# VH-VL binders against q9nrl2r1430to1533, part 76

Target 1, 104 residues: q9nrl2r1430to1533
Amino acid sequence: GGVHELSAFEQLVVELVRHDDSWPFLKLVSKIQVPDYYDIIKKPIALNIIREKVNKCEYKLASEFIDDIELMFSNCFEYNPRNTSEAKAGTRLQAFFHIQAQKL
Below, E stands for the ipSAE of ESMFold2; O stands for the ipSAE of OpenDDE; V2 stands for 0.75 times the mean of E and O plus 0.25 times the DockQ between their complexes.

## First folded at step 3 (VH-VL)

Design q18 (framework fv_nezutatug)
Fold by ESMFold2-Fast, scan of step 3:
Structure q18 (fold): chain C 104 residues (1-104), chain A 121 residues (1-121), chain B 107 residues (1-107)
Amino acid sequence: as target 1 above (104 residues)
Amino acid sequence: QVQLQESGPGLVKPSQTLSLTCTVSGGSISSGYSWHWIRQHPGKGLEWIGSIYYSGRTYYNPSLKSLVTISADTSKNQFSLKLSSVTAADTAVYYCARGYYKPRLGAFDIWGQGTTVTVSS
Amino acid sequence: DIQMTQSPSSVSASVGDRVTITCKASQSISSWVAWYQQKPGKAPEPLIYAASSLQSGVPSRFSGSGSGTDFTLTISSLQPEDFATYYCQQANSFPLTFGQGTKLEIK
């Protein structure tokens, strides 16, 4: 590298954000609009939070980054029935993530 | 006390579009619930048609082959069903109902009275 | 789609009887079943959600049990107002699906 070089984690998060199936994952579900979401989901997370953690260098190991992304997908599948648009988007985005994560 | 009330024409001709509206009182359709259309054919069981969530996201029964549209008008506190190209098989009592946003942890807890729709010439 | 099959389709019973209605899912739905009561000319009313959780305001003589594919609704001591049609509904995946109904009739 050079100055302003993007990390591998930042590059992967940008690719996830740009994916057609990222729409359920871009930001946290609002508690004021959906108060019952947080009764089931005890560790909420979204791509904007993961990206902030990457920017602040909070991931020391690739496994920590992967764990947060997998938590995001796990939350999706726990909350949303399997034949929903959210669950289908999550399934496709998770498959894409697994391919990209091989670079880590 | 939240209440739901269906409205729309009781008689629809074959090939036309059935349009029904559900008016919600005592609560907001922008709240964290889901809002559903369910029908019951004469002398038969219940069929889930589809839903709209507080976010505006819709889910439809795939057996209805893209003939269904559900929409919400938050300014009127209403949500509506359009069913295109109706046939005699669409003759039923139509209910609107409130569901929990997480369907797994709740039943349909509030129902409208139901509106009878007959599809005939 | 997940099919829900109820048995029996019809049952005759007397006031004071214990009545059990069963519901079978075509694939595992964990505990994600609800039960409804419908009287003639009326909308269905919820009785049970998440297999065994009693809906607010429902008499304690109603109970639900089961997990996986096999579920039961029990009325411990039948009352005159309980003669109705009962439906199970799976909440595991879309499309949401109902059983065909069980009609509870006076013997």
Scores: ipSAE 0.000, ipTM 0.593, lowest interface PAE 14.2, mean pLDDT 87

Design q19 (framework fv_nezutatug)
Fold by ESMFold2-Fast, scan of step 3:
Structure q19 (fold): chain C 104 residues (1-104), chain A 121 residues (1-121), chain B 107 residues (1-107)
Amino acid sequence: as target 1 above (104 residues)
Amino acid sequence: QVQLQESGPGLVKPSQTLSLTCTVSGGSISSGYSWHWIRQHPGKGLEWIGSIYYSGRTDYNPSLKSLVTISADTSKNQFSLKLSSVTAADTAVYYCARGHYKPRLGAFDIWGQGTTVTVSS
Amino acid sequence: DIQMTQSPSSVSASVGDRVTITCKASQSISSWVAWYQQKPGKAPEPLIYAASSLQSGVPSRFSGSGSGTDFTLTISSLQPEDFATYYCQQANSFPLTFGQGTKLEIK
């Protein structure tokens, strides 16, 4: 457990939030806008939730942090048809994440 | 309750731009739906052209490449199709349709009546 | 692009018959298929979405089934108003694609 790991998680989340392709992932999908989302997606997650977990020191291992980010992308690809704007943004942001995660 | 109506010229010359507008009544194009253009060639099936969302995001059929543009005018509650450099192959009945925000979770549930476009000199 | 192939291209049937129309996807599309009915000179109307979910207002004699690559639309007891062309449509991948259509004709 280190302060260094917490700082690295926070830095990576900030980089993801600032990425042009982060727009589908910033907040939980609105139940008013997309009422069927929660019927399909059983473990909803978004960058704001992940960032809160980092700030509360809820990730004990880098693998737990990586799993939550990957769950976020998995949800995107499960719900959105391939080649949609959301799926394309998810694909590009996931590739960016994989490069940045090498620093962890 | 929600209704869609296509409008535009019935005859377009080869190499020109086809412009069609869909007027939505009984609901807002700014609500959480997707708005689509679909065409049907004489004696053939249906071809999806593209879509626009309330946010202004667009998706296009790659077979139409840079030839297609879909835009929305929220003040008029309309969305429009521009298809450039038309040929006789673009002769079809053109429909506008409403889709679910996520296409996997719904069919195209509301369609306009369709407008016939002939590309001829 | 995902190709949707319908079978048969046309079928002749009598009122009261059970009719089945099949649709095959060129790759797995999970359950992401919709079915439409189109009458001459009219826009298509939705019947089924997500392979088996009945569209609101559609008679219960219409049903859908299937997953993966093979999908079926069934009309359990054909009525006079059901003579039309039927289309399947996949929603798994953009571009959205339709089958070629099945024409249901009076025997």
Scores: ipSAE 0.013, ipTM 0.679, lowest interface PAE 8.0, mean pLDDT 88

Design q2 (framework fv_nezutatug)
Fold by ESMFold2-Fast, scan of step 3:
Structure q2 (fold): chain C 104 residues (1-104), chain A 121 residues (1-121), chain B 107 residues (1-107)
Amino acid sequence: as target 1 above (104 residues)
Amino acid sequence: QVQLQESGPGLVKPSQTLSLTCTVSGGSISSGYSWHWIRQHPGKGLEWIGSIYYSGRTDYNPSLKSLVTISADTSKNQFSLKLSSVTAADTAVYYCARGYYKGRLGAFDIWGQGTTVTVSS
Amino acid sequence: DIQMTQSPSSVSASVGDRVTITCKASQSISSWVAWYQQKPGKAPEPLIYAASSLQSGVPSRFSGSGSGTDFTLTISSLQPEDFATYYCQQANSFPLTFGQGTKLEIK
């Protein structure tokens, strides 16, 4: 690849949001739909929050952006058993993230 | 391809401010990478000075305290180092480099050629 | 600050030799180590990132391994252009720190 004009983090978040496996990660988990989620997950996060932080220039280091993305996947695997559609989507999206990060 | 090039005066007097600029071509300084200054003292190893990110955040080596300022000029696609109150110990080759997030906080995948700075009266 | 200690400080070798240099961190840094090659009068060039990932364009005779505190760079069959100084660097925490360097010399 070429050099992009947009922020590398913005490009990565846009790619993640557009991925078929992003559906469990687009917004924070609803307490109404999943009432025990916040009893188990102590640091909730989602792609909409990460994108807002990118747009507000709140990530001061690449590691902070990567840590938030990895926290999102870690939360998925902590809450969801391996055989669930959420965990399977998370596994594929995490692999996609690692490949896209390598290309940039 | 992305290229980095250092520029600035090669001779600075003790107690003055060292000012260096890194010009980035082939890519945007606002691309989400981190941009770093690293120096190498004669016959010695590499020392990380500090970094700037597209958000304007700076991180500095604590050994240099408040003596260091790193800034960015996105309109010129440049980032700069100012090191105040220099002494002979600041004599070194100064490099600018791009920190790539594949290596977390910074594996440096692109380096400038380096510029020699001598601090002498 | 995390200290990176390289061993040996210098090594003499012949073309075709297998060369191994090691790097030890004063505390755990997971896999966040990069390796660089520097030739006299030139800027360092990246070889390895994330302990074991080869930089694009770097010959396959270079490999990296390790995790935690102990890391190794291996050159499987030394070539004439490989005589240089090699540096490890931790990317786990600020300030970023480098090893003291290992000078690879002709025997």
Scores: ipSAE 0.006, ipTM 0.595, lowest interface PAE 13.8, mean pLDDT 86

Design q20 (framework fv_nezutatug)
Fold by OpenDDE, second read of step 4:
Structure q20 (fold): chain C 104 residues (1-104), chain A 121 residues (1-121), chain B 107 residues (1-107)
Amino acid sequence: as target 1 above (104 residues)
Amino acid sequence: QVQLQESGPGLVKPSQTLSLTCTVSGGSISSGYSWHWIRQHPGKGLEWIGSIYYSGRTDYNPSLKSLVTISADTSKNQFSLKLSSVTAADTAVYYCARSIYKGRYYYFDYWGQGTTVTVSS
Amino acid sequence: DIQMTQSPSSVSASVGDRVTITCKASQSISSWVAWYQQKPGKAPEPLIYAASSLQSGVPSRFSGSGSGTDFTLTISSLQPEDFATYYCQQANSFPLTFGQGTKLEIK
């Protein structure tokens, strides 16, 4: 295919993925590794899922995109105790996202 | 079923390093669980010391962090505790325990029987 | 650190009694509370997790409730084997912390 300019959503997802604190969010949590995760988190989501939705143009409004990203962080803070590496990473990445989202 | 067993010297001299090992059977420490050390001073409550996860990452109680090292040997299905520069305050029953990963279910579902460590000259 | 304060520190009761033990967190911890039972010379055993979920194998006379800062462990009808020390534990934040314990004794 040809080279296409990334949409604002695509670009933001790329920036989130590239961030040093993205590691808890890159893909869905493994049920094998975390057996109780899906008993707690009812709307799982990750950056790879969000990226796929962006690629499929499933977001018609910026608010829909933002809602999914916020859900991703909400899930993290719902499952992970404070002062965990995951929660700390999430806090930093969310702050980064909030800054970048202002450009949308 | 999962079983944990503490082992190590029951007597340690002041200023020396306390070393304990927890041997796990009936399950792998390489699975998505977390593995913990908890102690109980005579007649007192419970104090969380620290944890190691299947990934090798560790968390420590800040009150003990500078003195504590937790490690794992997956080949032996063991994890260990080292507490340096011990004093009489470190006399306690030491437990190893398991928990599901780290999250809402971050409680201790399996415990060792505990091993008594006395710090004395 | 999050402090967990149990009350009472000790309680005397008789077989068949309804017993309630409370635990107060120094700050909101959602429902990330576990309860343990410990008998002399033994390791603690889990009773309740996530504030109200009963651990597998634990009798139904045990129940937990609460959210935020106030939590309760209830034994609906005390049995002889229930006399022990009980601890609450928060899993909301590191470092993980326990209550000071409640000793349940025979009246």
Scores: ipSAE 0.021, ipTM 0.719, lowest interface PAE 4.7, mean pLDDT 92
Fold by ESMFold2-Fast, scan of step 3:
Structure q20 (fold): chain C 104 residues (1-104), chain A 121 residues (1-121), chain B 107 residues (1-107)
Amino acid sequence: as target 1 above (104 residues)
Amino acid sequence: QVQLQESGPGLVKPSQTLSLTCTVSGGSISSGYSWHWIRQHPGKGLEWIGSIYYSGRTDYNPSLKSLVTISADTSKNQFSLKLSSVTAADTAVYYCARSIYKGRYYYFDYWGQGTTVTVSS
Amino acid sequence: DIQMTQSPSSVSASVGDRVTITCKASQSISSWVAWYQQKPGKAPEPLIYAASSLQSGVPSRFSGSGSGTDFTLTISSLQPEDFATYYCQQANSFPLTFGQGTKLEIK
């Protein structure tokens, strides 16, 4: 935890948000538009929530930040069948994340 | 009660674009379901073509990917299929269908009646 | 693509018979299989989803079972309206794929 880690987390979240494959992850799934999503996914999360947590200094350890990002990908693969556009975007974005997270 | 109905030309010439529309009543295409095109060749099984979601995102069968476009018109409560460069192999009954999706529980709970398309000169 | 193979391709049966149709996936699909009934000249109608969940309004004589790669559809006591073609469909991976169909015919 500290200024260095917070700056690194913010930089990485910004890179994820800007990635072409971030579209399934930008915001929480709408309960009104996708009412059955929350029957399957018990711990919903998205990049906007993770970014807010970074800005509020809620991550004390890099592992906590990484866990939230991995939960986001895990939710994607749990809900979406393999080879859907969402799952493919998730696979590519997760690979990008793993490369960038080596800098943490 | 949700109802789906296909419409479009019954005869298309080889190399042209097949255009079909599905009109949905009793439910909104923006209501968080996925909406699909499925076809059945004469005397054969079912082939999934592709889907469109409330978000406007599409998924296509890779075997048809370069030839297929699915779009939605929420103001008319319709979604449409365009299949380019058709051949005799595209002769089939075309269905539109709605899917409930709960994770990996894709399941077609409502189908249109089907529209017969013949590709012939 | 995940291939779905149904067995048998056709079966002849009499009213009152127990009929079992099997469906085998080329890869494990957990429980992500659905079953449909199609009568001549009509669209397929949903029967079962998630391997064993019965669609609302479908008679209780229809049941589904299985997990992994092997799935079965059972009709416990065949009725005249059940003579149709039956299809399985997997939802574990895109593209969504169907079995080739099993034609249930009057003996």
Scores: ipSAE 0.266, ipTM 0.770, lowest interface PAE 3.7, mean pLDDT 88

Design q21 (framework fv_nezutatug; at its last look DockQ between E and O 0.71; V2 from the best seeds 0.00; counts 0 for: pae E 4.4 > 2)
Fold by OpenDDE, look of step 5:
Structure q21 (fold): chain C 104 residues (1-104), chain A 121 residues (1-121), chain B 107 residues (1-107)
Amino acid sequence: as target 1 above (104 residues)
Amino acid sequence: QVQLQESGPGLVKPSQTLSLTCTVSGGSISSGYSWHWIRQHPGKGLEWIGSIYYSGRTDYNPSLKSLVTISADTSKNQFSLKLSSVTAADTAVYYCARSIYKGSRYYFDYWGQGTTVTVSS
Amino acid sequence: DIQMTQSPSSVSASVGDRVTITCKASQSISSWVAWYQQKPGKAPEPLIYAASSLQSGVPSRFSGSGSGTDFTLTISSLQPEDFATYYCQQADSFPLTFGQGTKLEIK
């Protein structure tokens, strides 16, 4: 399509992706690199997946969008030990998200 | 089967830098696993020093963070430990180890045989 | 940091005995605990992961249990090769920490 004004969901995803702490969340975890990840995490999700859902207008309610974002963080904290780089990044990014989500 | 082997000087003078290398065979350090340094002071328990991931990122024990550097050379399939400003308290057997992802946590499934480092003038 | 308090520091037992070693975490760590066996002059070897999962190749006489803060390693029938020092380790959070160790000696 052409140039258009980003929706609130699109804008928030852009801000999350651009955040310094987004690196653990940009794409799905590699099964080759992390063999047991999908044995532990049953509902994998990442920012690129969420962005695609936004682009396809799959979110009808803000709560649906928020649920996916929260799932993404939940997965991170479930798999990664506390005080790891990934968990620390997740904590900071989630805090940022909670602030930005107030705009939704 | 994965094997780890520590190497480096067994004697270091106080205030100098301790340098060790772990050579890995039977597996690539660029795999999804993480690689760790752990030490054991004589007659004492085990202390985790730090870790390096396949991505090159590192995590350190906060008690040693300011003094520790862990790096990797993927071309040689090695990762190294540098501990600066050593004292007698750093005398220990130093182990390199690999973690597993079982349970999505850091357990150590393969260990080197360990190398003794003595800090003495 | 999470402290792992291991007990006893030492235990004397005979071949065939049932031996129990305990590890207590300073806070709840779910089931993120491993157990290791170390013999003199050797590196630790893994026994148990995730509190109760037996490492491949480890005899079935070894077992682990517990969740939250209290964890136990059990040897159902002690064999001569089992005399060693045992360590627990928490994998819940960084920094990774170990128990002080339990030396299992011949009575």
Scores: ipSAE 0.147, ipTM 0.774, lowest interface PAE 2.7, mean pLDDT 93
Fold by ESMFold2-Fast, scan of step 3:
Structure q21 (fold): chain C 104 residues (1-104), chain A 121 residues (1-121), chain B 107 residues (1-107)
Amino acid sequence: as target 1 above (104 residues)
Amino acid sequence: QVQLQESGPGLVKPSQTLSLTCTVSGGSISSGYSWHWIRQHPGKGLEWIGSIYYSGRTDYNPSLKSLVTISADTSKNQFSLKLSSVTAADTAVYYCARSIYKGSRYYFDYWGQGTTVTVSS
Amino acid sequence: DIQMTQSPSSVSASVGDRVTITCKASQSISSWVAWYQQKPGKAPEPLIYAASSLQSGVPSRFSGSGSGTDFTLTISSLQPEDFATYYCQQADSFPLTFGQGTKLEIK
């Protein structure tokens, strides 16, 4: 919680959204386009949902925000085979996130 | 029922670009499956070349480096392989195949009949 | 790249025999193994996915098992139409890789 933490969360989400490797993470995976995704992934999440939670002040601690971002990456690596375009994007974006998250 | 059919030249000269097309019937390539090219060298095993997803995203076998390009034409329900700078080592039977996404972890449930490509001067 | 090694490379068997083909991955691939049958001059046909799930329409004499690095395809009672080459394939990591094949021949 707190306004300073919320401002930091918003800044970080904006940086993630602007990153070239954000494309697999911008919104929830479509069940119509990827029918088996929700059979494998039980806690789906995406940057648009995380940003909405930041704007509604739903993160009380930096750890809660970090956990949601890490869940997003974990889902990517669970569903996508290693070394696919999605997994490569996830690896690079996660590394970028870890550097930026040091400010939290 | 889904059917895949390869087409393209059976003979390609060394250093030229091999171009093959897979025509899909009984299903749409924009349906959310992944679509693949696999080849089989004479008397040898199967080699995965690459894939294209309905979104246009592609993945390629690193052993083929920048030599391979896969593209899709949803209006014709086709996807195509271009392999540049071919050599005799590219002589093979080329198959196109469908895979149900990543949840089945790239199980090839439908295959084309294969088309023989010979690289020779 | 994950290497898939099949054993044996060839096997001779008689109709009615129980045949076992093994596939070993160079690293753990969980259960992400598929098996295909290829007859001379034909495209491979899907048999098994996710190590043990039988493709619809495939005879029940075919079964798969294994996890991690060691996988097995079993034909419980060999039929004349089963003489073919069999391939395993991993889907844990790109690039997708196949075993070298096991040729099942008439004894």
Scores: ipSAE 0.405, ipTM 0.811, lowest interface PAE 2.3, mean pLDDT 89
Fold by ESMFold2, look of step 5:
Structure q21 (fold): chain C 104 residues (1-104), chain A 121 residues (1-121), chain B 107 residues (1-107)
Amino acid sequence: as target 1 above (104 residues)
Amino acid sequence: QVQLQESGPGLVKPSQTLSLTCTVSGGSISSGYSWHWIRQHPGKGLEWIGSIYYSGRTDYNPSLKSLVTISADTSKNQFSLKLSSVTAADTAVYYCARSIYKGSRYYFDYWGQGTTVTVSS
Amino acid sequence: DIQMTQSPSSVSASVGDRVTITCKASQSISSWVAWYQQKPGKAPEPLIYAASSLQSGVPSRFSGSGSGTDFTLTISSLQPEDFATYYCQQADSFPLTFGQGTKLEIK
């Protein structure tokens, strides 16, 4: 999309990164630290990757941006058992994302 | 290969703080595993108390929240349990255990031998 | 909290018998069940994870099955060392919870 849409994506990603519950999502999960992650999660994504894609104008539609953010949450819920710190953080950050995305 | 060993006092008075330590050998607590405290009440089943992750984050059984603290000392390769304001209901055998992080969904592959804690006047 | 209910509370059997013990979850937990064996005075020992996967070093006479809410542990031919208490444990959500145990005794 347009200049305003790309600026809105950047602003939203910055707000997600600053949120207290962003800690599970800042970077891709380390294969060294979590060896089985990539056996279970086939389409890994994280905020640093999404932010870089925004910076390089790789999102052509708002739906593509939203899909990557939702994939990030879906991966969290698929890998982590319910009510774990990571899953609870994902739930709260996803709720925040849905509110902020309405401002666009 | 990996060994876990509980240590701490076997007798604690009511209202005091129970403090236990698990010493890990043959592996690092900073590895990609989670480290747990589990207790077994006399004549009853097992109760999960909580966990600490290699990152230092914790999760606790809601039935014990505000009374329980789990911490780690990576320089000593140890993690510890503190349970405040104990009562006779806290009398149990206490185990430390390891699980592969979340990929195995908290399956406990190594356990300590257990330490008996009695809460009595 | 997910309640895990084991049946029976105890079972009396002879060497060579086939034994099945069951565990029922209060809600669907997919395949996220583990089984443990505990002998008197010792810590639980892992047998099975993810409902049906054998832990390394566990004899093949042990097997697990089930999905959703109903799970079984089967010992195809009892050996003298198998007389113990068995626990199931759900790993689907926190708090992690265990069944109350099934004591397997010599007849």
Scores: ipSAE 0.152, ipTM 0.761, lowest interface PAE 4.4, mean pLDDT 89
OpenDDE, second read of step 4: ipSAE 0.145; ipTM 0.775
ESMFold2 (binder alone), look of step 5: mean pLDDT 91; pTM 0.939

Design q22 (framework fv_nezutatug)
Fold by ESMFold2-Fast, scan of step 3:
Structure q22 (fold): chain C 104 residues (1-104), chain A 121 residues (1-121), chain B 107 residues (1-107)
Amino acid sequence: as target 1 above (104 residues)
Amino acid sequence: QVQLQESGPGLVKPSQTLSLTCTVSGGSISSGYSWHWIRQHPGKGLEWIGSIYYSGRTDYNPSLKSLVTISADTSKNQFSLKLSSVTAADTAVYYCARSYYKGSRYYFDYWGQGTTVTVSS
Amino acid sequence: DIQMTQSPSSVSASVGDRVTITCKASQSISSWVAWYQQKPGKAPEPLIYAASSLQSGVPSRFSGSGSGTDFTLTISSLQPEDFATYYCQQANSFPLTFGQGTKLEIK
């Protein structure tokens, strides 16, 4: 059920937040610091927003939760070239997520 | 090894909808890459049509936005182009391509072989 | 839309020649330029990304340079397999746009 699935989503988000490579994803990219980000990224998202959606029971299916996490990584790879520190962090964190998401 | 293959009808009548599919092998369309449609008019340059991401997000060339739809079928590892209300100006070779991020945004590292589409009555 | 203008539109050269193709953006695009090679009846193949980074497997005689609005593709010593059409592409903003192409022909 719902309560059990929400606990699993919360646990996974906590693990992602604690990961060394979570720093590009903890909160939305600043428009002041990166002015062209929102010209390129049409659906911004970050771990703090995903965690809030989990707490508000907005994910009805595991696929919806996974889609939001993958959107976060997709945004990272869309904006940041592969060789940037952000893209490298995103690649490692995404691999970690794929292993953990097998439990969902 | 990643491979892309276009498929669809080679002849389309004016005012109809052009439908093309790109089948991807050796890699998943659910990866962090973007997947694109690009066309080339006879004897002319290349024109970017649009892209789709793992999230289902799409970006379209504004010149075609009202006419173009790109969608993905992750179960078949395919993404597709629909171009409505075609005219003779839509006659072109159509390519699907993957965008690679490595010190550049939207660099196309793998291309399909291309499929020729003729719009004629 | 950012317009990419290539010059020359065509060039005739001999094996062993140094060939330079230029690409000019209508506004600054930083270093977000890629170059592709296309042979008749074939799909374009990647050569250069981020203005100056050589794609894996591409011969070292190919090089790219430039920043802002002016970009150059150089072939230091032309080989027979290099006769093709070359395209530049900007990746700074949507829509993605290509140059009109430069046809490299045998002299």
Scores: ipSAE 0.017, ipTM 0.556, lowest interface PAE 6.9, mean pLDDT 86

Design q23 (framework fv_nezutatug)
Fold by ESMFold2-Fast, scan of step 3:
Structure q23 (fold): chain C 104 residues (1-104), chain A 121 residues (1-121), chain B 107 residues (1-107)
Amino acid sequence: as target 1 above (104 residues)
Amino acid sequence: QVQLQESGPGLVKPSQTLSLTCTVSGGSISSGYSWHWIRQHPGKGLEWIGYIYYSGRTYYNPSLKSLVTISADTSKNQFSLKLSSVTAADTAVYYCARSIYKGSRYYFDYWGQGTTVTVSS
Amino acid sequence: DIQMTQSPSSVSASVGDRVTITCKASQSISSWVAWYQQKPGKAPEPLIYAASSLQSGVPSRFSGSGSGTDFTLTISSLQPEDFATYYCQQANSFPLTFGQGTKLEIK
């Protein structure tokens, strides 16, 4: 990734963080509060981790960045039934992401 | 409504450090925008200096990199430019500007009114 | 660095005229061009992004086109308030660079 590509990733992550529906995704799920989460979800990820990877220039391709965001949504839908507030937030935020990701 | 306002000294002596501050109102510098400094030499076009992201990450024009520092103070909603070892060639109108990702990537949707800096003894 | 060259460097036109300003990049920049209008003593104002997308609030007489290396800003029917200098800017490569400007003088 070039400098302009990295700035696009930074902009998109911040737009996701600012979105009203970002609350389930800001930080990793607590092992103490939700211990069965890590029995079900084998590759946990959250926006704070993705943001740090962008900041450290760890994404070489837009596809790697997109894959991490999609993994985050996939984890949400795998763990949370569709009728939960988490899944509903994830559905709206994912739709927002798909529109914004067309710029990458 | 977002507004940007530059402030700093109008006159700087050669070899000194120029310090300018941009105060942002109607929006936060800690959000998803890049915040830039651009200058315009008398009778000439625009020259991009550099920018700072909400994360504190900075990028500078390579022609100026050794002389430029851009920093942010999120508690005051300000970002600042320091240009060291100035010469008469640094005489210009200095603008701060916001950029959003709008297709052209670094598209400047809001600009300050500009502040004139003269480098003279 | 990507060099942006505008033509003409200055033009005089009458109200109602169609005015075309061109911008040429020294290498391909896809559609990553923006256009700005600057009136004397004022900051630049955004007009167009991504070569052809009009900024909200900008009159429809302004339009942009082009891709690769050759870009055009068109004013379909010049108005007195359009007296200004126009700048193109590329966002494809670091550092960001601007054209030298085209001064539009209304007779």
Scores: ipSAE 0.000, ipTM 0.563, lowest interface PAE 17.2, mean pLDDT 85

